# Ledger of designs, part 17: VH-VL binders against q960a1r229to459

Target 1, 231 residues: q960a1r229to459
Amino acid sequence: LKGDRIELLLPKNIDQFKKFKKDRTVISSGLITRFVSTRNPKEFSQKWISTKYVKEFNEITVNKDSVVVGAALNIQKMADTLTSSLSINIGKEIDSFIQKFSSPQIANFATWTGAIISGAKSSLSVSDLLILFNVLDAKLTLLNNSGELTQVAIEEFAEKKLFATHTIVNAIFSRSLTGFLFCLKLGETSEQDSTNFNFAALVGNQVSRIFVGLGGQPKRLTSLEVHIDAL
Short names: E, the ipSAE of ESMFold2; O, the ipSAE of OpenDDE; V2, 0.75 times the mean of E and O plus 0.25 times the DockQ between their complexes.

## First folded at step 8 (VH-VL)

Design p23 (framework fv_ramucirumab)
Fold by ESMFold2-Fast, scan of step 8:
Structure p23 (fold): chain C 231 residues (1-231), chain A 121 residues (1-121), chain B 107 residues (1-107)
Amino acid sequence: as target 1 above (231 residues)
Amino acid sequence: EVQLVQSGGGLVKPGGSLRLSCAASGFTFSDYAMNWVRQAPGKGLEWVSSISSSSSYIYYADSVKGRFTISRDNAKNSLYLQMNSLRAEDTAVYYCARGYSWDYYYGMDVWGQGTMVTVSS
Amino acid sequence: DIQMTQSPSSVSASIGDRVTITCRASQSISSYLGWYQQKPGKAPKLLIYAASSLQSGVPSRFSGSGSGTYFTLTISSLQAEDFAVYFCQQSYSTPWTFGGGTKVDIK
């Protein structure tokens, strides 16, 4: 503790980030919230690199068929972007979901990448945001230590534990995604175990995506009929 | 009219180098991700490389990593593929193609006419 | 890498026939699939994107369906200009991969 020193680099673009990342610990605005919520963090890295000011990690791009959300943006900014870019039915539920399951303090300070990584690492509980990204069929742009980019679906990111070897650059969502989005979180304390159950479904004419979170990675349901009438 | 016009193909010996060019017209080039796709004689399609509109995101197939370099010049509406250390298995028709959306998401909607690259002694 | 398996490798058909081509992914790719048509000596042409969305300018006799690991391209009432090679392509995860192609020949 005595005489501890932190070296923090603040790259301003992806090329600088690639050059100086090396063995440094990656941090974002979410680290401030974690630091405050944990009294005197017991595990501490001396060499840090921030995504906060990297141009590419703060980009929002709305294309004809997709919307791209940079990795350093907070949960609320991500939700606002999706609400304004995706269909009205999907956007309404995203707004409701974020308001219900994420406090304003968390949503305005924590990055969506921090929440996704935390959820992907968990073996005991599921992340509300991770299941939302799964049902929305999100893709992630990832950067490895060799400076190479890959794009993977959110399901592969969690399954292959790519958070251990890659930095998230952005998330990509389809603007062609339509239908009705339904999100439900149910948790109750029993005599023996706490039940933490998350459910998300996107229902359309030919495409239905249904995910259940039961502690650990979200599971996709493939043999369930869901019918919704929009009048 | 939206089009991509290619040039720069030819015959080279193994170990040689070649630079392919793709000139865009009829659309805002700087808004689109661009791709290189190749096809060996009588074979199927193989994706080679992709570059984002800003050049910030570049991807390569494992077979060409370290040998090929994709680049673009938005001021000149041009896409390039620098091919070094060429091998016989690089013999193919090379196509440049525009990503359907600005993120090359889903597919490629505008293609160049193709440029033949032959690597032989 | 995601492997795309296309069936059949070739099919012989007559004008007016209904032709169905299948594409199977080695893992779930949701709806991140496109279909292309290629005629001899020419560049590929995008027919369908997002598994089922018809590209502007493509005749309505072409349709795509499927999600996950199983996809089909259907050509209703085959016409003379439809004799070509057809390819599926996944854009779910890098590297982007194509199916081996299906050649639609005249009977």
Scores: ipSAE 0.039, ipTM 0.619, lowest interface PAE 7.1, mean pLDDT 80

Design p24 (framework fv_ramucirumab)
Fold by ESMFold2-Fast, scan of step 8:
Structure p24 (fold): chain C 231 residues (1-231), chain A 119 residues (1-119), chain B 107 residues (1-107)
Amino acid sequence: as target 1 above (231 residues)
Amino acid sequence: EVQLVQSGGGLVKPGGSLRLSCAASGFTFSDYAMNWVRQAPGKGLEWVSSISSSSSYIYYADSVKGRFTISRDNAKNSLYLQMNSLRAEDTAVYYCARGWDYYYGMDVWGQGTMVTVSS
Amino acid sequence: DIQMTQSPSSVSASIGDRVTITCRASQSISSYLGWYQQKPGKAPKLLIYAASSLQSGVPSRFSGSGSGTYFTLTISSLQAEDFAVYFCQQSYSTPWTFGGGTKVDIK
């Protein structure tokens, strides 16, 4: 399908986005080429709205206690922002971990928002970016179809499946996080049918955060956190 | 000496307007998110509004949406709450407070200013 | 909205007593909970953030514990300056909501 059967809106600011969103499907900037090249109308909604050119979705704000990363930014820009604004030890591990699950081409093309939504939707596979957001205690600013903004923890976003009813505006990370961050990804082996898992731990802070991914959303290891915090 | 000093409260009739001010000193105001929290006489605390350090993100409680406007002037180290279409149920002591960073909570509070909405 | 329920609404205690106040969230809020102390005619003061982290300058007799939906604030040995109202607050999702308060009175 082409011409008058395809509607793609390109709002320039959040007020325009609120007015035009309605029942339209939100598209990541990296998917626009795929959208226009496809011949399968059932694969793509005929009513699309892009976040690519919305000013507020492309902003980075570094505050004393937090850093805010706009929803339309790619994975590499998000990683660079966190690496430069969080503690050196945490930033170094973020950069190292992302290099293990994303090629430079993918990290510079895919939005972090698309990766987070994909991870939150999955019941079968692990998500490396989602576990990273979990261990970093990320919050998301969300926009509902009534034009209202709300802020939720990444754990609530995934648990309540808010990707079905809300648009992600930005991610918020605390600059007060300290300690040692450790992230691990174990891939497929050739001897058995593929399974993988991931693990992330932030230790040496007032509140330790430990997660494991075995399929679907990451699970918090609260008993281990209590044990580690007692040391 | 980190402190927030408030002004601008008073008595107003229903439907009236007031503007509250909160002056910051002893810290870099432009680095912090700011909040307004109110407390009706003899009641508990109710969050009203929050504004990020650069004013890029602003949030309101449902009870005040469309009537109240939070703003800040980083050059003057000041936070404001413009209150329009005031109702009797808006009668409260209003506090400004520093920080809404989910990790730290609100660590520095103004002394509060009384807003009374009555005929 | 997340409802925060505190118990007890009031407690009578003597100097030296151990006082425990509880806070229950209507849904899981992980560790996004703070505790505040308020004395008559004064602004609230932050005591505990992230459920269990003691705010700088707050005496070590104050401690917080819990995660998910159930949280406690403990004062290990009550002092004269601790007679006040205590509030919990969730910072998990907007709107930020406070508990109804617990008044700690002299016995």
Scores: ipSAE 0.007, ipTM 0.568, lowest interface PAE 9.5, mean pLDDT 83

Design p25 (framework fv_ramucirumab; at its last look DockQ between E and O 0.01; V2 from the best seeds 0.00; counts 0 for: pae E 17.2 > 2, placed apart)
Fold by ESMFold2, look of step 9:
Structure p25 (fold): chain C 231 residues (1-231), chain A 120 residues (1-120), chain B 107 residues (1-107)
Amino acid sequence: as target 1 above (231 residues)
Amino acid sequence: EVQLVQSGGGLVKPGGSLRLSCAASGFTFSDYAMNWVRQAPGKGLEWVSSISSSSSYIYYADSVKGRFTISRDNAKNSLYLQMNSLRAEDTAVYYCARDYWSYYYYMDVWGQGTMVTVSS
Amino acid sequence: DIQMTQSPSSVSASIGDRVTITCRASQSISSYLGWYQQKPGKAPKLLIYAASSLQSGVPSRFSGSGSGTYFTLTISSLQAEDFAVYFCQQSYSTPWTFGGGTKVDIK
């Protein structure tokens, strides 16, 4: 080790992860690079535990009615999975939208969980991945400090700041979504800067979902949804 | 080395305007969100406004919304607060303060403060 | 808005004393609380972030604890340079709000 003591544990499965994660900072394959330059060195001297080799965090499961993406997957692998497993109209737009907010090289190295946590922590940033999860009605499987699993909507994860007390295990998307997805992003480059404005709408589903990102958690436009659903 | 240097305070009558400036040096200004915080004489701290690193999102305290405008010029490493329709209760020392994007506004570098006095 | 209630408003103490300052939030803020020290005529100085993490360069006699709605700042052995006003601040959501302050004075 160099000037500071860093203890990094590399569990191979979720049972080992549960046993050893208490009081350790969870790291993913892409997120740590961003935090080193902007955080207090003492905080980065904490005990660490990695998700990189945990089997359950690297799995993809495509069921008849759902697709499950593990927490350690990079953004590009998550996007490819959703694009191929959801309807054509939704998958095409996901693919197009991912290309707008992240370069292929960044998307292949950053984890989707790192991006989601970063977006959920910020009260000022506009997160493209967070609005995508909201419009697709994503659910997260979370592991608490007691080793128990629970499932929550993406809105609850951010609203209740569950990233402080829980570890993301996977995300779950319904394959029963129908209609057309439309996503818009206006902002700086995809290279670690924030989006100025984003918008996401799923129309023609049983209940439309429409969100706008102006800073902080995406805002749902329920009045507009009701109007569009009445057409 | 890391430094925020403020200017632009003074005495003004109610209803008047002032523009505060904050010049940054010793760090990459464009990587950081910035804040204005004020302190009335002998009183506690009150957050006034925040601006993201790219100016893509801006927040104001309710007491100043519609009257104050925060802005930044990343090419000049400078933060500004335009204060219009000033009131006696706006009398305070105004601080600019740096924050980290991911730190939920823990203000780790502060300017020296500039006094704004609103009086007839 | 999240109200931050600090107590005591003032404390008189001697060098070497243990001083404890409390801060209560009107709703849960998890661990998103900072502590600041302010000396007369000076800008505030960050001491503690994330409820319990010491900022770089802050002496180890300062410690923070708590989560949810109840937080403490402790100075384990007061030094001459520690006589100041101390503020808590929630960083959970806008508007960012500060406690009313606690003045630590020489007895």
Scores: ipSAE 0.005, ipTM 0.420, lowest interface PAE 17.2, mean pLDDT 80
Fold by OpenDDE, look of step 9:
Structure p25 (fold): chain C 231 residues (1-231), chain A 120 residues (1-120), chain B 107 residues (1-107)
Amino acid sequence: as target 1 above (231 residues)
Amino acid sequence: EVQLVQSGGGLVKPGGSLRLSCAASGFTFSDYAMNWVRQAPGKGLEWVSSISSSSSYIYYADSVKGRFTISRDNAKNSLYLQMNSLRAEDTAVYYCARDYWSYYYYMDVWGQGTMVTVSS
Amino acid sequence: DIQMTQSPSSVSASIGDRVTITCRASQSISSYLGWYQQKPGKAPKLLIYAASSLQSGVPSRFSGSGSGTYFTLTISSLQAEDFAVYFCQQSYSTPWTFGGGTKVDIK
């Protein structure tokens, strides 16, 4: 790695992170930095920032009515947290869903944030986590270029492509969700990012939430929700 | 050969100023953050200042903040330390050192050092 | 600031001896700990980085261990060229701070 055109910043708190972000193009976490450094050590002059030591990005907070998951956490940790914090009928399905997740992503300790962003960027691939966040009506805490924190729905994040201008700090899930969660994914292969179809439905939660993924951003099936809720 | 060659330093009275220089060769200077570290006679090492590869980020020890200025000229492969308002306690051998990048920052290449003596 | 406490301040040893130097941080620094060797009139030399990674060109008799707040540098079999002063340094957060040093001299 000697001679690499890579500069890594390691903020120790959110304020330092904000300062660094103002002065540089923030690209990603330490894990992604590692991959870039390994594959392209001398070809890029990139400035990376890691959230590894910023508590706001690494915290798990279980409140009475909500669960907060830091953006720097890996997919498995997020899933475990949700599985244990949400109702059994929802949590079981989350666990099952994640067990079927891409093995390489889990093995590499990929962040859920990375998966969300990748899914939001792609028009061809279907993001399992993105649809999960949608069906659970997850909220994202975002840091904008001005250093302000805002909260948005995951749907809005994807639709407005806020990944281009904002940094995900954490996700917030409601613990008040009731009913049953059903998730289905279909792909060409089991070992790669080959998901072509995703379906997620939360039924029995006052208002049902149903989403389908056919590439890119999940689509909400409001007509189906109305139909199901009328049954 | 990767090396850092220092110049400057010398004897100065309290309140005086000195400018240290560090010339890099054998590597792409603009790719590396640089540091100044000093060592008082018979004492340990003390970090003084750091500057990122593009000078976007600069850090100082509290003991020198407001008095010392770190800078670099990547076109000249040179690192500088402007020392103003020098004090007796600033007397030390000053080293320039390159940051080693391997997920962690350490100093893997050092200059030969230059002595700075502040005395009335 | 993170204080680094190094011990012992000095140690007398013979060639072939196992020498262990300790460094303690006032707070957790994860693995952001390096070890340097300094000989009289010379600049420090990096030996170990990231608590346990051996710098290129450094003999394998040198090893580092530890994480959090407790770290050790070990010379498995002291050689003549190893008589020097050793420093630990944390690179966890600015200001970067060094231990007080350990002088390894000949018994």
Scores: ipSAE 0.000, ipTM 0.528, lowest interface PAE 12.5, mean pLDDT 86
Fold by ESMFold2-Fast, scan of step 8:
Structure p25 (fold): chain C 231 residues (1-231), chain A 120 residues (1-120), chain B 107 residues (1-107)
Amino acid sequence: as target 1 above (231 residues)
Amino acid sequence: EVQLVQSGGGLVKPGGSLRLSCAASGFTFSDYAMNWVRQAPGKGLEWVSSISSSSSYIYYADSVKGRFTISRDNAKNSLYLQMNSLRAEDTAVYYCARDYWSYYYYMDVWGQGTMVTVSS
Amino acid sequence: DIQMTQSPSSVSASIGDRVTITCRASQSISSYLGWYQQKPGKAPKLLIYAASSLQSGVPSRFSGSGSGTYFTLTISSLQAEDFAVYFCQQSYSTPWTFGGGTKVDIK
């Protein structure tokens, strides 16, 4: 714009993305428009590569026991996919919980990957999408800078800070999840008494999964899981 | 009914190459991710590589990265493992195995295995 | 990489016995564990997936339990066809890794 050089590549598939990623900053095209509008372009003569139009990052695959959601999809599309592919009770709770932390405008615009990365990086605030992925036992497909794929559990992604070295390709959720999902968000208090807390529990599955967020990465309550499973 | 039939394998010198094939029948091959797993004589199982149903997602064990290439041809219902720069440590029975239709890579259907011997 | 340790390496048992095999992960793997049976000269057979889910066609005498780092495979009443080597496998993160195996042989 106005003499500054800004190069944005829009690869069509994962092989093109791997080939052209070198020396480029990874973004989605919607988010780059927002980013550039808030900064002086002359300070950021950057080379960018978008995930927005990569075929594999926009795919939804529903299998017998799993559902795979591409990284470039927005929060609402992810939620709709999980609601239609998981049990009705789990799906209803997912939809209800998302409405508590994301407006329709945000859910229809922001990628779920942006929200997960933001949550994994934070040491102070709770992340509702991250705790939801933790309780649902989500796995992520990741791409490193050498073009190699790995698959990791969401807990490992956050703990090992893999967002610093990898691009998220998709998320994998089990369709065999059973039981009762309960999610809670608490954040409507005075600033001086700042109470920021979330909670998610999946009970009646093969083993219970219980997480609490008090700031930063959600903590798994393994002792409580054992106690509840003994009932 | 559902089966995987393997071919290829044999004796090769260190530094040589072999191509393994695995032919699927009795199920819709294009719906399943596939795996290669090996077992050295008298030893345990070692995962080698996995490929998604579309070929978009491919994974390799560190010991074979840069040397082995997994591929598939859904029109021919076939899975392949191209093995280059073979080492004595690659000597094993190689199995192809079907993912349990979930992308979690539990392996419910296995080929009969093919022996690869790397010897000088 | 996640290390999978099985115990015992071998067990001698009689028909009708309850046999328990354990598998320990070097880090938490949630419930992403499978159990396989392998008979001499044959390919492995999937028995259990997701730690405790019985694969279709597998006899109900086989059961799996555990989560996190400690898992067990139990055969409630050993039959003649159950003499084999058993392997656990984690499906939590790449690379997928197998335990060293447990040989169940006749006493």
Scores: ipSAE 0.594, ipTM 0.818, lowest interface PAE 2.2, mean pLDDT 86
ESMFold2 (binder alone), look of step 9: mean pLDDT 93; pTM 0.944

Design p26 (framework fv_ramucirumab)
Fold by ESMFold2-Fast, scan of step 8:
Structure p26 (fold): chain C 231 residues (1-231), chain A 119 residues (1-119), chain B 107 residues (1-107)
Amino acid sequence: as target 1 above (231 residues)
Amino acid sequence: EVQLVQSGGGLVKPGGSLRLSCAASGFTFSDYAMNWVRQAPGKGLEWVSSISSSSSYIYYADSVKGRFTISRDNAKNSLYLQMNSLRAEDTAVYYCARGTYLDYYFDYWGQGTMVTVSS
Amino acid sequence: DIQMTQSPSSVSASIGDRVTITCRASQSISSYLGWYQQKPGKAPKLLIYAASSLQSGVPSRFSGSGSGTYFTLTISSLQAEDFAVYFCQQSYSTPWTFGGGTKVDIK
């Protein structure tokens, strides 16, 4: 409760973030308490760095074929951006699905990166935001400790546990996604029901993406995609 | 009509420098990521470098890191590749190519510029 | 880095033939694969993106399939203009890498 000191750095742009990152623990803006609560009391890191004020982590860019959402933005801002930038059918389902798993209070406070990292770290719990990113074919721009940028698919980020070695800079979504998005969460919100299932399918005229969450990382139903695409 | 018109290139000695240019027309240049892809004579394709629409995100192949610099001027609809400390293995036709930010598929290509590094 | 292996390295075919080219990734790349056609002395042309999506303006005789580590490009009825070198490319993660190419020659 007492005694420990915390050094918190607040870089203003990506170049400052790269210089100051070193061995510091990254705080995904808005949920500083959550990061503090995950610390090991015996191995507490006294050096923290925030993404909250980094210009590049707070940007939204809508291009002709893609939309880019900065890592420090909250879930609601991400959802609003996708809803206005993707097709009407896909956007409506995103808005509907987010409202089912995140209250307005949480969506306006929590960052999407915090939710994605939390979901990727979980070995048994279902993550609604993670499966949504999987079905939408999201890619993440990542920064390693050497200051190098890479781009990876959301599936690779979760499977390789890249949250342990990289900082998320932004998420990238294709504006060429077509078809109907369908998302479902199955399970009870009772304190006695610890098992949940979720499902997300993007069914297009030429290509379908289908995922099921049974705990841990969502699983792609490739055989079902092949059969549906053949119809 | 989307067009990418390349210029620059030529013959240089090992250790020399060259700058390649690519002029874009027929689309909103500032909306697209741009790329350099090379092909050694009789060989396959090798991605060299990518730059995002805003220039905020730049990527390089390991073979060229520290020697090549990609840049763009959105006001002039132009892409550049500054090539320093050239080596014999850099000999190739260099193509500029338009990509999507998400996928980095290369949907439109320049005509190519030959770079020869030889004594 | 993700290694892309194409087979065959070359194939000889006649007009009207069905031609199949295979591409294998050293790790799962989901559906992040494109196919390109290159004719002698010319720049490559994008044929297929996202494993199976036909690029605008590309004839319907070209089709792509596959996911994970195994991908196929099929030309259902080879035409004279299809004699070229074909390359696959993964866009799953950096660095983006290409297959070694498959040359489709006239018999």
Scores: ipSAE 0.032, ipTM 0.635, lowest interface PAE 7.4, mean pLDDT 83

Design p27 (framework fv_ramucirumab)
Fold by ESMFold2-Fast, scan of step 8:
Order: C-alpha cells, then structure tokens, then sequence
Structure p27 (fold): chain C 231 residues (1-231), chain A 119 residues (1-119), chain B 107 residues (1-107)
C-alpha cells in the first residue's frame, strides 16, 4: 500500500531464523531505524529479524571443559557465566575489568555481541571487551548466509571482518585456562568513556597470552610470551 | 569409568546403508558434544560429524554432507550415525568420540567399528 | 579448509631418547591444537589440548608448545609404551582437520 511499515520478525529457534534471515536485516535486541539505509522504495516494506527470542542464541551451556554463551545475552549475564565457570582468580579479574568499562545500566542492557562487533569495526580506539575475548582465547560460532555453522577464533573474526558476512551464534570459552589474569585500561576522560590504551595478560605455568591495544585490533606480544613461558 | 561402546558395522555394497550406534556410560551424556571420526585402512584420521549436547548444532564434513545423518538420544545415552548412499571411499574404521572443550578435542573414544563398502 | 602438515612422517628412536614432532597449519589457529597417540588396533588417545595443556593421566614426559602456525610435541625420555603413531589436530575452525601422522618406531 503506502509502504510506510516495517515488519519485525521474531523467530523462536535457529531453523525459523535461517528461513527469515534470507535477504533481511538482523537486529540483536530491537528495532534500530537510524542504522538502516532508506535509498530504495523497499524500505517502507522492509523486514527485520530479531535474535532476542531465538532459543539457541539465548543458550548457556556449561560443559566440563568449556562454557558456551549465546549471542543474544547481555554483557552482565556473560560476565556472571564466566565468573562462575572459570577459575576464581580469572573470574574475579573479568568481573573487575568489566565494571571499569561498562556501568550496570549498560551491562544489563547491551549484548556482548553488539560490543564485540563495535570493537571489531573500530580502527580509531581500543575495545576493552575485544581484548578480554582475545586474552581468554575465545572462539565464536558463526552462521553464514547459506545456513552453515563454523567456529573461528576471535582474532580471525576481527582480522577478516567476518561481522560483515556472518551472524554470531555464541561465544565459547575454554575451562582449561589457568594462571593469573591482569587487565588494564588507560586514557579515559570518565569511567564511562572509551580508552586510548588497554592491556591484558594471562600468565600460566606453561603458556601465556599477552595483548596490547593501541587502536584497532589488539596485538599479541608473542616474544614476551616465549620469554615468560621459559621461566 | 567412562565407556563408549560401538556397534552396527559390517560389509555393504556401494549404494547401501548402515547405521552405527555408540552407547555411553560413566558420565552425564547430556553435558557433552559427541563426534564421529573415521580412519581408512593404513590412512590418517578424518573428522566426519559433530553434534552438540542438546542437538542444537550439527556439523558435517563436505564428503558426507547429504548422505550421513548424526543424531543422539540423551534419554538412552546413545549416539547414532545413519550412513546412506555408501561409496568405496567410505570404507574405514569409524570411531565415536566425546567432545572435550565442546566438540574441539576428543578426550574419550569408542573401540571403533569397521565399515567395508565393496562389491 | 585448514591444512595440517606433520613432520617427520616417521622417526626411529631408542628408549631414553628425546623425540620432537612438528605440526604446521596453513593459516593461524591461535592455540587451538591437540595431539593424539594411536597404538596399532586401538583408538586414539588425547595427550595434549590447547597446544600445551597436558590431558589428565598423561605422563609428564609429554609436552606441547607453539601458537599460530607452528607447533611441536616433545617426548623428553622415550619409553617402550610410547612407540605409536602421533597426530596433531586443529580445533580452530570446522572442518576440524588432522595432520598426516608421525610413526615413532624402534631403532
């Protein structure tokens, strides 16, 4: 008719999501009109898909050796899951670090997926959540436009800009991670502002993971890891 | 303690079908992803298929996609592989394996089941 | 697909020897690498996961190292029960792929 309507689709499982996603825009937590192009007449009858109620995207699975966090969950639920599933020392540092870059209002509202995609897109500033995923060796399950699932490391997701061609289904964290986690950020004008520098290190008995963020994707300090692992 | 006991192999002609079974005991089956990995005589290991703990995520190797179906019955602690349209190149020992770290490392394996596809 | 290349394809060694096996990935796989041991007629056994983490019940003479595209498995003092075929496996991205295997046999 007039074409002034936008239809919001609310699939309840991954099979419905795959059927609805074909040729349509995905919205993680609601209708975001300001981010949609209006250059063609189809905009008035455009269909958007929400991931909010997809069962698989809201799944938390704690296995003996891994923890899986669904893509539609907020930052606080992700933090709570990791704190209760990983070692006490690692969990405490995760909780402490998240509190420094995300207020309770933001952490209970924003999805971790939105924060990761925002961080991966940025070439100008550092992303605190992205460096946390890097140091924890996080893996993402992705869905492509053909309906196929694959897993990639967070480093590959950011480097290859897979946010442009894939939908994030969940994040997977190893429960075999051990050692001491240390995270740091510098250069904020307030507690709620973005940082200009961040750093994260996981130092274990046999292997270490060390990253620094100076703008864009965090860089792994492999030479320092080799030296520390030799001690 | 942890045991995976396999059955269902045999000799079959090209184009035929077989169903493999894997019975789990000694752990909470519904907490783990499960996998099928095969090994042709005198060759290396080839991953075939994986299924998540709740069956929400299923993956297949390109060589078997459309012909093989992985499934599980958590109430019966059992994993299955339905193999259709079998080819000579499917001849192998098939192992079921528990997913350590999701489906990424295989910490416990069944004894293996020989599948021979021959005229 | 991520190609995994193992070297050597075979090695002859004596009890007490140090044995090193290498594995190369065609692209970076971070630390998502496992090592398996397979004895004749038996199913494989997981030795090492996440490149360097020793699986429960595996002797401390086995160790793994590496990240990115280059990985090593070391047996510090070879024992009689260690004569087997060893495989690396990337768990970074589907399809999960294995190296061609390294046979460790008696000299």
Amino acid sequence: as target 1 above (231 residues)
Amino acid sequence: EVQLVQSGGGLVKPGGSLRLSCAASGFTFSDYAMNWVRQAPGKGLEWVSSISSSSSYIYYADSVKGRFTISRDNAKNSLYLQMNSLRAEDTAVYYCARGYWGSYYFDYWGQGTMVTVSS
Amino acid sequence: DIQMTQSPSSVSASIGDRVTITCRASQSISSYLGWYQQKPGKAPKLLIYAASSLQSGVPSRFSGSGSGTYFTLTISSLQAEDFAVYFCQQSYSTPWTFGGGTKVDIK
Scores: ipSAE 0.006, ipTM 0.466, lowest interface PAE 12.8, mean pLDDT 81

